# VH-VL binders against f9vpa4r286to426: the designs that were tried, part 3

Target 1, 141 residues: f9vpa4r286to426
Amino acid sequence: VIEEIKNAERVIVIGAGTSYHAGLYFSIELNRLGINSLPVIASEYYNVRSKKGDLVFAISQSGETIDVLQGIRMMRNSGAKIISLTNVIESAIARESDYKIYMRAGPEIGVAATKTFTTQLASILFILSVLKKENLKKMEK

## First folded at step 2 (VH-VL)

Design c1 (framework fv_concizumab)
Fold by ESMFold2-Fast, scan of step 2:
Structure c1 (fold): chain C 141 residues (1-141), chain A 123 residues (1-123), chain B 112 residues (1-112)
Amino acid sequence: as target 1 above (141 residues)
Amino acid sequence: EVQLVESGGGLVKPGGSLRLSCAASGFTFSSYAMSWVRQTPEKRLEWVATISSSGSYIYFPDSVQGRFTISRDNAKNSLYLQMNSLRAEDTAVYYCARDAYYGSGSYWGMDVWGQGTTVTVSS
Amino acid sequence: DIVMTQTPLSLSVTPGQPASISCKSSQSLLHSDGKTYLNWYLQKPGQSPQLLIYEVSNRFSGVPDRFSGSGSGTDFTLKISRVEAEDVGVYYCMQGIHLPYTFGGGTKVEIK
């Protein structure tokens, strides 16, 4: 998964609602690391032109968000590779992705929506930490 | 106790318009994609339209593209089909149906159907 | 668009005897996830269509075990092991793998 992100010509991060905001943060941080990234609101997927060399990072808690699913299908048809970040094992989005990352949620006390954002952000922060560590290793050459 | 109740069907002349409504109850309407499926007098089933749970994704087959519009009001648990430029071949019983695609985690298609409303296009 | 072809057009069955309906698709319904998205619906006289079987062979809730589905790729079969009076109606296959959703022409099952 890390190698796919590092080697992509462009990382398109697609999500809806709260997942879009987690994705926006991810996209901003990828650009700060020198990785070309475009955040996409799922409902606007049809405005995105994708091609071979693009990598799509799709965020959907349920793995069934129809705008996200249609977005990844359209972009895959254009030659992009798909990575999904979902909470549901073998959901539609996960099954149609080349690589799958499943969120880890702890015991729930309170409102599900706030827990979902925290879990997505935790997963994104972990990925970013590995990417930053790889950058430091290269610089110590 | 999932229920879907269609209304708005009737007799209309070619070139006319009709607006169909579907009232949903017994489930969280805003969590499901919804579809319209029609059945011709010859008993063929034809998918007519699908709208995502949020209303942002809309799909039509070529036969009605540009003539029909699907919409929903999640606050009112209601689904609509606006039919314009009606043709004799649009004569059918129109069913609203819950599309399990989003909510079930599988590509079932329609799992719960309404009772249907009849649309007749003739002179 | 995927074309769905059903045979026969109608079946007249003696109560307690088996019935078999075939459905053929113009292209494979096998998804890259390993699943085949083929459904069967039953429309009883005067009623709306009802889901019987999804993903080729899975019975929907409340569907009796005398109904079974089988097949792969482009060729599918619905079997009723012992037809009962309440099984009369028109049976439709449907593909859910790609939009537009498409249905077979229907098979009418009647009691002799």
Scores: ipSAE 0.000, ipTM 0.501, lowest interface PAE 16.1, mean pLDDT 81

Design c10 (framework fv_concizumab)
Fold by ESMFold2-Fast, scan of step 2:
Structure c10 (fold): chain C 141 residues (1-141), chain A 122 residues (1-122), chain B 112 residues (1-112)
Amino acid sequence: as target 1 above (141 residues)
Amino acid sequence: EVQLVESGGGLVKPGGSLRLSCAASGFTFSSYAMSWVRQTPEKRLEWVATISSSGSYIYFPDSVQGRFTISRDNAKNSLYLQMNSLRAEDTAVYYCARGKWELPYYYGMDVWGQGTTVTVSS
Amino acid sequence: DIVMTQTPLSLSVTPGQPASISCKSSQSLLHSDGKTYLNWYLQKPGQSPQLLIYEVSNRFSGVPDRFSGSGSGTDFTLKISRVEAEDVGVYYCMQGIHLPYTFGGGTKVEIK
């Protein structure tokens, strides 16, 4: 997953609601590491032109957010690879992703949006920590 | 023929429990999100629960949250609603309905069962 | 919760005359993907609800073209160009964009 992120020509981070805000943070941090990244509000997926060399990082707690699913299908059809960050094994988004990361949150029906954001942010921070360590090793060589 | 058949309704006292079942036939059950919708004696339609095609994600309104549980068995083409701590206001005809598989935005419930009646009365 | 308000509560129509039913939502049902998640159902006497129209204006399979849906944002209309005996029943609008999914109170259509 880390290698795919490091080797992507552009990382498109797509999400809806609080997942979009977690993705926005991720995208900003990726750009700070020298990785070209574009945050996308899922409902506006149709405004994005993707191609081979792009990597889509899709964030959806349920793994079944319709705009995220439609977005990844459109982008995959244009040649992009898909990574999903979800809580649901074998969900629609996970099934249609090349790489899958699971958050392991408990049942979230009616739960505050801030709890979902915190769980997603923890996963993103872990990924960023690995990328930062990899980046440091490259700089030392 | 695409068909949904509910069962398990009956008369129960307040505080009691009932388990409703819905048997699906004529389509690939595992490809569709499923819902329970009830109709009150006053003929109002109220959404009760939705479960994703995989069974991994579920939704409830506040009125039944913590009292009702929705589940499915894709190998048996069956949908279930476990109703606990029943109240007089839960009295209704309960329908199972098939939705588009994409959630959480519902493209409509295109197939409905015949309904099973739940009466909560002393 | 999105509140769905239907008018009129009931209407009696002479066969062959048009009928119009209004549905208003307490907030916009337009998604930024360009889709509006507003559906119409018909419940005929003694029967289960059946889907008539999905996404504002799309007739479900087998629904006669005398039925049409229109509207945008918060204001939606279901029209029957020429009411027939088989159209008697209660019509419900429903929004599918925001949890909890909510239905209108219903509009009863009768012949007389």
Scores: ipSAE 0.000, ipTM 0.500, lowest interface PAE 16.2, mean pLDDT 80

Design c2 (framework fv_concizumab)
Fold by ESMFold2-Fast, scan of step 2:
Structure c2 (fold): chain C 141 residues (1-141), chain A 121 residues (1-121), chain B 112 residues (1-112)
Amino acid sequence: as target 1 above (141 residues)
Amino acid sequence: EVQLVESGGGLVKPGGSLRLSCAASGFTFSSYAMSWVRQTPEKRLEWVATISSSGSYIYFPDSVQGRFTISRDNAKNSLYLQMNSLRAEDTAVYYCARERYSSGWYGMDVWGQGTTVTVSS
Amino acid sequence: DIVMTQTPLSLSVTPGQPASISCKSSQSLLHSDGKTYLNWYLQKPGQSPQLLIYEVSNRFSGVPDRFSGSGSGTDFTLKISRVEAEDVGVYYCMQGIHLPYTFGGGTKVEIK
């Protein structure tokens, strides 16, 4: 998965609601690492011009968010590769992605929305930590 | 005139390797995604690989995944296909072809003349 | 992978007469964007394949208007209204709605 992110000409991070905000953070951090990234709110997917060389990082807790699903279908048809970050195995978004990352929500009581964002952010932080390590190792060599 | 010229084909034994080259002229090579398509002795056409216009992203069918590598050198207007662990079923005429658009899977518009690869013991 | 089936395997046509080639896909080639990703290629004897028609019915630049493509979903047809000597060769349909690109087995057109 990491290799796909590193080799992408541009990483389009698409999500809705809290997933969009987690994606916005991811996109900002990717740009800081020298990886060209564009955060996209799912409902505005139709404004994005995608092509071969693009990687779409799709964030959807349920894996069924219709605007995210429509966005990845359009962008995959344009030549992009798709990575999904979702909580549900065999969800529509996961099934239609080239690469799949599953997050675990765990048991929740009273604070589901906040915990969901935190779980998505934890997955993103892990990915970023690997990318940062690779970047430093590359500069050292 | 848009022109693509392949080279590097030949006879090789199963398990061997070959590197194909494609020289492009008559268009802005760096603006186009490029593909390799092969034609078997039975005249069946099979897509082999596609590389994005900058060279950063590559696509393969399962049949060659892990065995073939596609690359390009935009400064030299050249496309390459490194073929490893060759099998008898890789015997074909290999065509270099220009993707019609960088966005979308619309297929190829211009094809080279082809270079013959024969895998035989 | 999407399977593309062409019929007939070969056609012998009297010059000036029409020719019709069928292409059937194992799945619909209609995308949710409203486009149908079906191309036709011609390979003349001793030559490389060349693009004739893209997205079912659009002629590529320089392709004579005697060539026409039609169809929808899974069933497609390429027609040549008046076959000429230069039209001899093998015709292939191709789909791009899902990778990998897949081609029909080809239809050989020759003059009687």
Scores: ipSAE 0.058, ipTM 0.686, lowest interface PAE 6.0, mean pLDDT 86

Design c3 (framework fv_concizumab)
Fold by ESMFold2-Fast, scan of step 2:
Structure c3 (fold): chain C 141 residues (1-141), chain A 122 residues (1-122), chain B 112 residues (1-112)
Amino acid sequence: as target 1 above (141 residues)
Amino acid sequence: EVQLVESGGGLVKPGGSLRLSCAASGFTFSSYAMSWVRQTPEKRLEWVATISSSGSYIYFPDSVQGRFTISRDNAKNSLYLQMNSLRAEDTAVYYCARDKYWGSYRYGMDVWGQGTTVTVSS
Amino acid sequence: DIVMTQTPLSLSVTPGQPASISCKSSQSLLHSDGKTYLNWYLQKPGQSPQLLIYEVSNRFSGVPDRFSGSGSGTDFTLKISRVEAEDVGVYYCMQGIHLPYTFGGGTKVEIK
């Protein structure tokens, strides 16, 4: 999943409500790492033009949010690859995705500060931590 | 004039199969997602399936997942529901509906057919 | 799944008098875009359901202005300002914000 994010020409992060705000944070941090990223409010998916080379990162706790489903469908039809972050195995959004990340519940090894956030934010912070470590290894080489 | 006409309903025994058809006219069929909604004998409405305008994306509720298949033929302006392993609880009137949640307007299901009756009994 | 609860189960109305139907959802239907995906349908005797109201308060094409929808979050109301014979049938609310789509149990409107 990390390789797909690193190799994307642009990472479109789509979500609704609280998921959009988690996605907005993710998008901002991706840009800080030199990864071109665009946050998208799911209800406005129809204003986005996607193409081959784009990677869509779709955030939906239920995996069933209609605007997110419509957005990933449109973007996939335009040639984009889809990664989903959801809580429900085999949900509609997960089923429509090329790669699937399921949010975790329970104890995790990590910094105490990350435990005060939602499982969506915890998952995003984990992904960012791996990307940052990959960046550091590349620089050292 | 927008019209949807269902056919293929009938009496079938538990474990049997039926294929429902929906003929569309009066609009550009290939531009709309389509859904099936059933009405039980108790008059409860239950969403059964949705298929995207291209046919590439398909959605089902858990109650029919793995037993029902939805498909469409845009060249023939036709929608289909293949129902396998039928159970008594599948007894209902089945409606096809034009589904505008998959577009800019997002009215939901705005036009419904007349329905076709499916009865599953011994 | 989002559960939709309608009250009353049925109501009998004197012609020309108002009627009111309530619909409650188990979760907020308010989307982050500021829209609420709540529809109302009418099924007249012997007919298929027909769309009356979309996005809480917008009348669908051809729907008389005596029909009005209101509400927010989880609580919604359909009002008929003066009930006519043509308004007899079963009314259903529906949420379209999440799959699976779910419907209320219906409210039967009859003339006294």
Scores: ipSAE 0.000, ipTM 0.530, lowest interface PAE 15.7, mean pLDDT 82

Design c4 (framework fv_concizumab)
Fold by ESMFold2-Fast, scan of step 2:
Structure c4 (fold): chain C 141 residues (1-141), chain A 122 residues (1-122), chain B 112 residues (1-112)
Amino acid sequence: as target 1 above (141 residues)
Amino acid sequence: EVQLVESGGGLVKPGGSLRLSCAASGFTFSSYAMSWVRQTPEKRLEWVATISSSGSYIYFPDSVQGRFTISRDNAKNSLYLQMNSLRAEDTAVYYCARGLYYRSGSYGMDVWGQGTTVTVSS
Amino acid sequence: DIVMTQTPLSLSVTPGQPASISCKSSQSLLHSDGKTYLNWYLQKPGQSPQLLIYEVSNRFSGVPDRFSGSGSGTDFTLKISRVEAEDVGVYYCMQGIHLPYTFGGGTKVEIK
C-alpha cells in the first residue's frame, strides 16, 4: 500500500461526511510530504478527471456509500488504482479495490460515529508515520 | 409475488406533516436500496429520496432536504417517508420503488408500488 | 442538475407500425466504469411506472424483444419495432449517474 502511495503521480482522497474530513486531513499531510493529493467530497466525484498514474484512496465506514462506490468505479476505469479504507470485510467498495485496509475498532469507549472517525484517523496517522519514516530514509541516502 | 404497498397519503394544509409507509413483500427487503419517487399533477416524475439497504446512507434532492426524512425497518420489511413543512408544490402521487443498487453497476427502480396521493391545499 | 429532454411530446401510431422516442441529456451519462446509467420506464394508463430497459440497451425481465434501446454519451433512443395496443402509455427516460437523479418529461404513445 505504502509503495503505491509513494509511487502515485497523484493521490485522490474521496469520502463522504466524517470520512471526507478524515480524508481532507490525510490529503493535506500528503501534500506536506511532497505527494500531490486532491481531496474530493464523494457527492462531487463526477467533477474529477482521473488517469493512469493516479491512486484513489477511498474512505467509507460501511464500504457501501453509493457516491464513493460510483467515484471509485469512474476513476478505476480511467486507469487509476484504488485503495480502500473500510470497516466491513468484502463490502462493495472493498471488493472493487486493488488494495484494502480494514479499520480496527479497538476497545469500545463511545458513540459509534465518533468511534468510527477515531479509528479512521488512527489508520491514517499510522500510514502517515510510515510514509514520513520512508521519506527521511530516502533523503538521507 | 413481489409487491410494494404504500399508505399514509391524504389532504394536509400548508406547513403540515404526513408520514408515508411502504410495506414490502415477496423479496429480501434488507438486500435492496429503496426509493421514493413522486408524480406531480402535471405528470412529471421527480426523485424524492433513496436509502441504502442497511439504512446508513440517505440521499435527497435540494427541494426536500431538511423537510423530509426517509427511514426503514428491515425487521418489518417497511420503508417510511416523514414529510414536514409541506408546501403546495409537494402535491403529488408518491411511489415507493425498489432500487437496483445491491447489484453493482445498476441504479434504477425495477419494482414500484401503486402510489399514495398527497394533496397540500387549504 | 442533469436535464433530460424527450422528443416528441406525443406520438399517434397505427397498430403494427414502428415508434421511436429520443432522450437527450445535458451532460454525458457515461460513467468511467464503462456503464451508461440510462433507464426507460413505461407508465400505462392508470398504472404505476414499470421498468422497460436499464443501462441503455438491457431489456428488463419479461419485456418483449420488440423494445430496444440504444445510444451513447448524451443521445439515446427507445424503439418499438411494431407497436401493439398494450404499449400505449407514457415513456420516461431517467439518468442514474449522479445526484439528483432526474427523469425526462415523458412521451405519450397512443394508437390512432
Scores: ipSAE 0.000, ipTM 0.503, lowest interface PAE 17.2, mean pLDDT 81

Design c5 (framework fv_concizumab)
Fold by ESMFold2-Fast, scan of step 2:
Structure c5 (fold): chain C 141 residues (1-141), chain A 122 residues (1-122), chain B 112 residues (1-112)
Amino acid sequence: as target 1 above (141 residues)
Amino acid sequence: EVQLVESGGGLVKPGGSLRLSCAASGFTFSSYAMSWVRQTPEKRLEWVATISSSGSYIYFPDSVQGRFTISRDNAKNSLYLQMNSLRAEDTAVYYCARHPYDFWSGRGMDVWGQGTTVTVSS
Amino acid sequence: DIVMTQTPLSLSVTPGQPASISCKSSQSLLHSDGKTYLNWYLQKPGQSPQLLIYEVSNRFSGVPDRFSGSGSGTDFTLKISRVEAEDVGVYYCMQGIHLPYTFGGGTKVEIK
């Protein structure tokens, strides 16, 4: 998934509600790393033209958010690749994605069953940590 | 064989309540969004409710919002419609119907049950 | 809400002759994904509605090729090239682009 993010011409981050805010943070950090990124609130997906070379990073805890699902379908039809970050295995959004990342419990086996905004941020922070580590290794070599 | 069977219909007075059930068989119920659609005595078809495959997303038209509740039990392959504060205009045959895989399927409902009759009359 | 209008209300057809049903929507059914979400259902006497055609022109599984759908934007047509006895029933168009989902008033097809 990391290589797909690094090699994308543009990373479109789409989400609704709290997922949009997690995605906005991700998009800002990607731009800081030199990766061209556009945050998109899911209800406004029709204002975005995607093309081959674009990568869509879709955030939906349930994997069934209607605006996110409609957005990824439109963007996939325009040639974009789709990565999903969801909590529900084999949900509609996950099944229609080229790459899938499932939100997991933390390092310790927790009692929390329901995913939250915090869990979405934890997943994003992990991805960012790998990207930043790659960048640092490149600078040192 | 893919099959949907409704039950729970009957005669009820205005202001009363009824709970409809839909039993699914022959497919992976937990993978499909489900709807209730009713047919009035005048043969008009009206969408009543939709629930996503996980149960996380639920939609109603204004005419039943706040009075009807849709729910599902994926372990029992069952769909439910709780109808409260019933009105004469709710008199109809109620059909359980399946959406093809995805929640927002513009393809429409591909499998329908046999229907259960609800009559609201005094 | 999108209003769906069907004409005619009823149609009497001699066996083997063609039939044509019209459906008009109060706004375009073309989605930004390039698809048009208009579907056709058939309700045979004593039976539940069954899906005939989805996305304007795609025949559902098992539907005979004598059924064809066409149209774009707000104007749609269902054609039966050669009506058979088993085709008797009420035909409904439906839009799936926006909530609430809405249906046409129905067109009854009878054999004369």
Scores: ipSAE 0.000, ipTM 0.520, lowest interface PAE 15.1, mean pLDDT 82

Design c6 (framework fv_concizumab)
Fold by ESMFold2-Fast, scan of step 2:
Structure c6 (fold): chain C 141 residues (1-141), chain A 123 residues (1-123), chain B 112 residues (1-112)
Amino acid sequence: as target 1 above (141 residues)
Amino acid sequence: EVQLVESGGGLVKPGGSLRLSCAASGFTFSSYAMSWVRQTPEKRLEWVATISSSGSYIYFPDSVQGRFTISRDNAKNSLYLQMNSLRAEDTAVYYCARDYRGYDLPYYGMDVWGQGTTVTVSS
Amino acid sequence: DIVMTQTPLSLSVTPGQPASISCKSSQSLLHSDGKTYLNWYLQKPGQSPQLLIYEVSNRFSGVPDRFSGSGSGTDFTLKISRVEAEDVGVYYCMQGIHLPYTFGGGTKVEIK
């Protein structure tokens, strides 16, 4: 999945609500690593022009967010590859993605929105840590 | 003859709940995605919900997301709409409708409509 | 949300004359599969809406050939070559490509 991110011409990060904010953070950090990235709020997916060489990183806690599902279908049809980050195995978004990453789904107390953001952020930070380590190895040569 | 017959409409107060039913006959119900579409007193048509043929994919607009639930029972050829936290703006004639593509894609419309059931949300 | 705008709001037509209804979408309705998911519905007085035209130009089963649909991108037209009394009602365009599905405001057709 890391290789797909590193080799993409552009990484489109799509999400709704709290997932969009996690995705916005991810997109900013990808650009800091020299990876061209565009954050997209899911409700506005129809404004996005995607093509072969693009990679879509779709974030949806439930894996059933309709605007995210519509967005990945549209962008896949335009030639983009799809990676999903969801919390539900065999959800619609996960099933229709080329690559699947599952967030931790353990029990927690408190507000659901806070739990969702923390879980998504943890997954994103892990991905970013691997990408940063790859860059450091290259620099040391 | 293909038919859809709605029931369950009525008068309800704001904040109340209603469950609408739709009985399908004359076609293989389990092969079609189904929708609910409402028509306001001003005659505007508004899509309310869609459920895939299997029931695995469910779609709502933001205006009813979290308040309405769509479900189906393929063994009984029946479609349902559970409406919670009803508001005055939910007042409409509610139609159940069959999606014309007959499969689980979101890029289509409705071909067969029921006669409608009236929901009035008023004090 | 895609906004669907219909013109005119109403039409009063002499029997046997043609009628034309315009539908404009705020965004292109062309899917990457090459299809355009724009449909036309007719609601006759006291009846439920019925499908007339699907995917821009395809007449639904049983729809008379005096009805025709055309257009591309964001601009679509429904034409009735010779309006009959049975054609009285409200016509709605609908897009089925982007969720939420949206309808035009309707065009009322009456006999003059």
Scores: ipSAE 0.000, ipTM 0.482, lowest interface PAE 19.7, mean pLDDT 81

Design c7 (framework fv_concizumab)
Fold by ESMFold2-Fast, scan of step 2:
Formats: sequence, C-alpha cells, structure tokens
Structure c7 (fold): chain C 141 residues (1-141), chain A 123 residues (1-123), chain B 112 residues (1-112)
Amino acid sequence: as target 1 above (141 residues)
Amino acid sequence: EVQLVESGGGLVKPGGSLRLSCAASGFTFSSYAMSWVRQTPEKRLEWVATISSSGSYIYFPDSVQGRFTISRDNAKNSLYLQMNSLRAEDTAVYYCARVGRYFDWSYYGMDVWGQGTTVTVSS
Amino acid sequence: DIVMTQTPLSLSVTPGQPASISCKSSQSLLHSDGKTYLNWYLQKPGQSPQLLIYEVSNRFSGVPDRFSGSGSGTDFTLKISRVEAEDVGVYYCMQGIHLPYTFGGGTKVEIK
C-alpha cells in the first residue's frame, strides 16, 4: 500500500463526514511530504476528474457509503487505482478496491460508532509514520 | 422548480402486484439517491426503499425485502417501485423522495417529496 | 431498529403562543462522523411531508426562524416560538443514521 502511495502521480482521498475530515488531514500531510494529494468530500465525487496514474484512497467505516462507492467506481473507470480503508471485510467498497486496509476496531461496542474517527485517524497516522520515515531516509542520503 | 410526480397506485387483491413510477424534474436526477416512503392509514411514516444515484446499491427494510424491487432510469429521470406479493399491511400512500445533502455535502435524509400515490390492498 | 417516540400525540395552541414537541430515540443518533442525524418534518393537511430541520438544529431553506431544534444523544426537542395558523399539521421526527430509517409517530398541532 505504501509503495502505491509513494508512486502515485496524485492521491485522491475521498470520504464523507468524519471520514472526509480524517482524509483531509491525511491529504494535507501527504502534500507536506511532497506527495500530490486532493481531498474530496464523497458527495462531490462527480466534480472530480481522475486519470491513469491517480490513486484513490477511500475511507468508509461501513464500506457501504453510497457516495464513496459511486466515487470509486467513476474514478476506477477513468483509470485510477483504488485503496480502501474500512472496518467491514467483504463490504462493497472493499470488494471493489484494488488494495484493502481494514481498521483494527473490535466488534461494535455501542449504538453509534463514535470511536470510528479515532480508529481511522490511528490507521492514517501509522501510514504517515511509515511514509515520514521513508522521506527522512531520502533526506539523510 | 424541483418536482417529483408519482403514478401507478390503485386497488389490488392480496398477492397481487403493482408498479409505481416517479417522474423527476428541475434537478440533476443522476446526482441524487432516491427513496420511497409510505404513509399508512394510521398516518405512520415508513421507509420502503433507497437506491443510490447510479442504481448500483439498493436498500430495503425486512418488511418488504424480497417482495419489492426499486430501480431507476437516469436517462428518463424516472424512479420505479415494483411491488409483488402485496399484503393488506402494504396499504398506504407511497411517496418518492429525493435524498438531500447538507451544506457540507453529507446526506441527511429526504428533502423533496412527491405528492404521493395511493395503494390499497383488500379482498 | 431504532424506535422513535414522540410526545405529545397532539397539541392545541392559541395563536402566538409557543409549542414544544419531544422526540426520543431508543439508541444514540450520534454518528461516527460527529453528526447527529435527526430531522424534523411537517405535514400540512392534504400535503406531503416537508423538511423543517436537519441535523438536530439546522433550519432547512425557507423555514422561518420561529422554528428551532435542539437536543443530543437520544433526546430531541422541536420548538415553535409563536405558533401561526400556517403551522397546523403533523410533525414527525426521523433518524437517518442507521438502516432502516425510522420516523416518530407524529404530533398533531392545531389552533385553539
């Protein structure tokens, strides 16, 4: 997943609600590392023009968010590769992704998954930590 | 002007079938998820179905799962509900509704509703 | 399924007086995205439901400022600061956080 992110011409980060905010943070940090990134709120997917060389990082707790699903389908049809970050194995978003990252959240603990943002952010921070270490190695050389 | 116009309601016997249609105008139909919501004679509102903007994902409550199918034709700006194996408890006014978006473009539920079409299931 | 309970079943209000409607959910409506997906709808006699309030407290376009929504978690309130004749109808709360989407039983508002 790391190599795909490092080698992408542009990383489109798509999500809805708190997933969008987690994605916005991720996108900002990717740009700080020199990786061209565009955050996209899922409901506005139709405004995005994607192409071969793009990588889509789709964030959806349930893996069934309608706008995220439609966004990744449209962008895949334009030649983009899809990475999903979701909590549900074999969900629609996961099934339609080229690469899958599953959040390490346990079984559902409450009526509202209020901790979903925290697990999404933890996953993003881990990915960023690996990317930052790679970047540091390059700078040291 | 955003409008939704339903048609196809009527009187049917238990076990019968009906197909409802909803004609949309005044907005980019292909950009919105659409729903069917029914209102019982007792005035209870019950969600019946939702279809994604592309038509790829559909959702039903258990009460109609396997009996109803929802579909759409984006080229014709039309939404459909095929109702099979109808029961007395399906008697209701059926509304088509657009799934609305927040200012931040997150969905919050139905914002525009049609006038409704009446379905009566009786022997 | 999330059960939505509204009280009272009906209200008879003198014009210009305030009205208050309660909605309680069997489970928290706070989504993992930080939003609370609670809507209020008004159905005027002979008309389709129309959206009044979304995400607990946000007035939909064109809705007068005499309508206000509040609450969190499982307890929500719709207030009309001064009821007018055009406010007559049945008010419904709705949760949009989990499938199946569910509505309250409705509260009928009448003018005395």
Scores: ipSAE 0.000, ipTM 0.501, lowest interface PAE 17.0, mean pLDDT 81

Design c8 (framework fv_concizumab)
Fold by ESMFold2-Fast, scan of step 2:
Structure c8 (fold): chain C 141 residues (1-141), chain A 122 residues (1-122), chain B 112 residues (1-112)
Amino acid sequence: as target 1 above (141 residues)
Amino acid sequence: EVQLVESGGGLVKPGGSLRLSCAASGFTFSSYAMSWVRQTPEKRLEWVATISSSGSYIYFPDSVQGRFTISRDNAKNSLYLQMNSLRAEDTAVYYCARSYYGDRWYYGMDVWGQGTTVTVSS
Amino acid sequence: DIVMTQTPLSLSVTPGQPASISCKSSQSLLHSDGKTYLNWYLQKPGQSPQLLIYEVSNRFSGVPDRFSGSGSGTDFTLKISRVEAEDVGVYYCMQGIHLPYTFGGGTKVEIK
């Protein structure tokens, strides 16, 4: 997953609501590491022009958010590779992704938004930690 | 054309059971969460059950918890509600509904079926 | 459970005149993601409920612009700028933020 992120011409991070905010943080940090990244609110997916060489990082707790699913379908049709971050094994979004990352989270409930955000952020921070270590080594060489 | 068609309603005595079915067409059924919502004779709307698109997440209100079971068959584009230990208070028109999308897998229903009537009476 | 209270219980409106329906929730419907999950549904006589407005103020596909939703926190309003014969029915507000999801008692709109 890490190598796909490092080698992408552009990383499009798509999500809705709380997942979008986690994705926005991820996208900002990727740009700070020199990785070209665009955060996309899922409902605005139709404004995105993707192509071969792009990587889509899709965040959805349930793996079933329709705007996220439609967005990844559109972008995959344009040649992009898809990575999903979800907590539901074999969910629609996971099934249609090239790479799958599963979060450790219980059933999705509206009132549990704060807990779900923390779990998404933990996964993102782990990915960023690996990328930052790689970037630091490259700069020191 | 998005359609949801319910069936399985009828007259049943208190303590009895009924299985409702909902046939979906005109959309990618496996991509949507689905819900059951009932309307009482007094015209009150009550949420009854929700199931995620994969079937992995299921929710009920306390009033039906332990008595009702929701399930789906994505290969057959079908949604089910198994109702056990029925009470007079369960008398209602039961609607199958497609879940409105969002960050959470359920925030509301956008498309509803025509409904099937369940009457619990002795 | 969040209690949803609608007023009035019924409205009799002359065609072309405006109508306003109030919905009050016992708790704030503002989600931690910054959105407010309040929907409005219309049930025409003999028909199933249909979605009119989602997330307070967004019109669902095909809904005429004479319908508008507004509000925040616990107080919400659905307005019809000029009521037409096809708008007759029962209007319901609904919160989708907290389990169990709950509906208002309904407001019946009739033409004089």
Scores: ipSAE 0.000, ipTM 0.509, lowest interface PAE 16.1, mean pLDDT 81

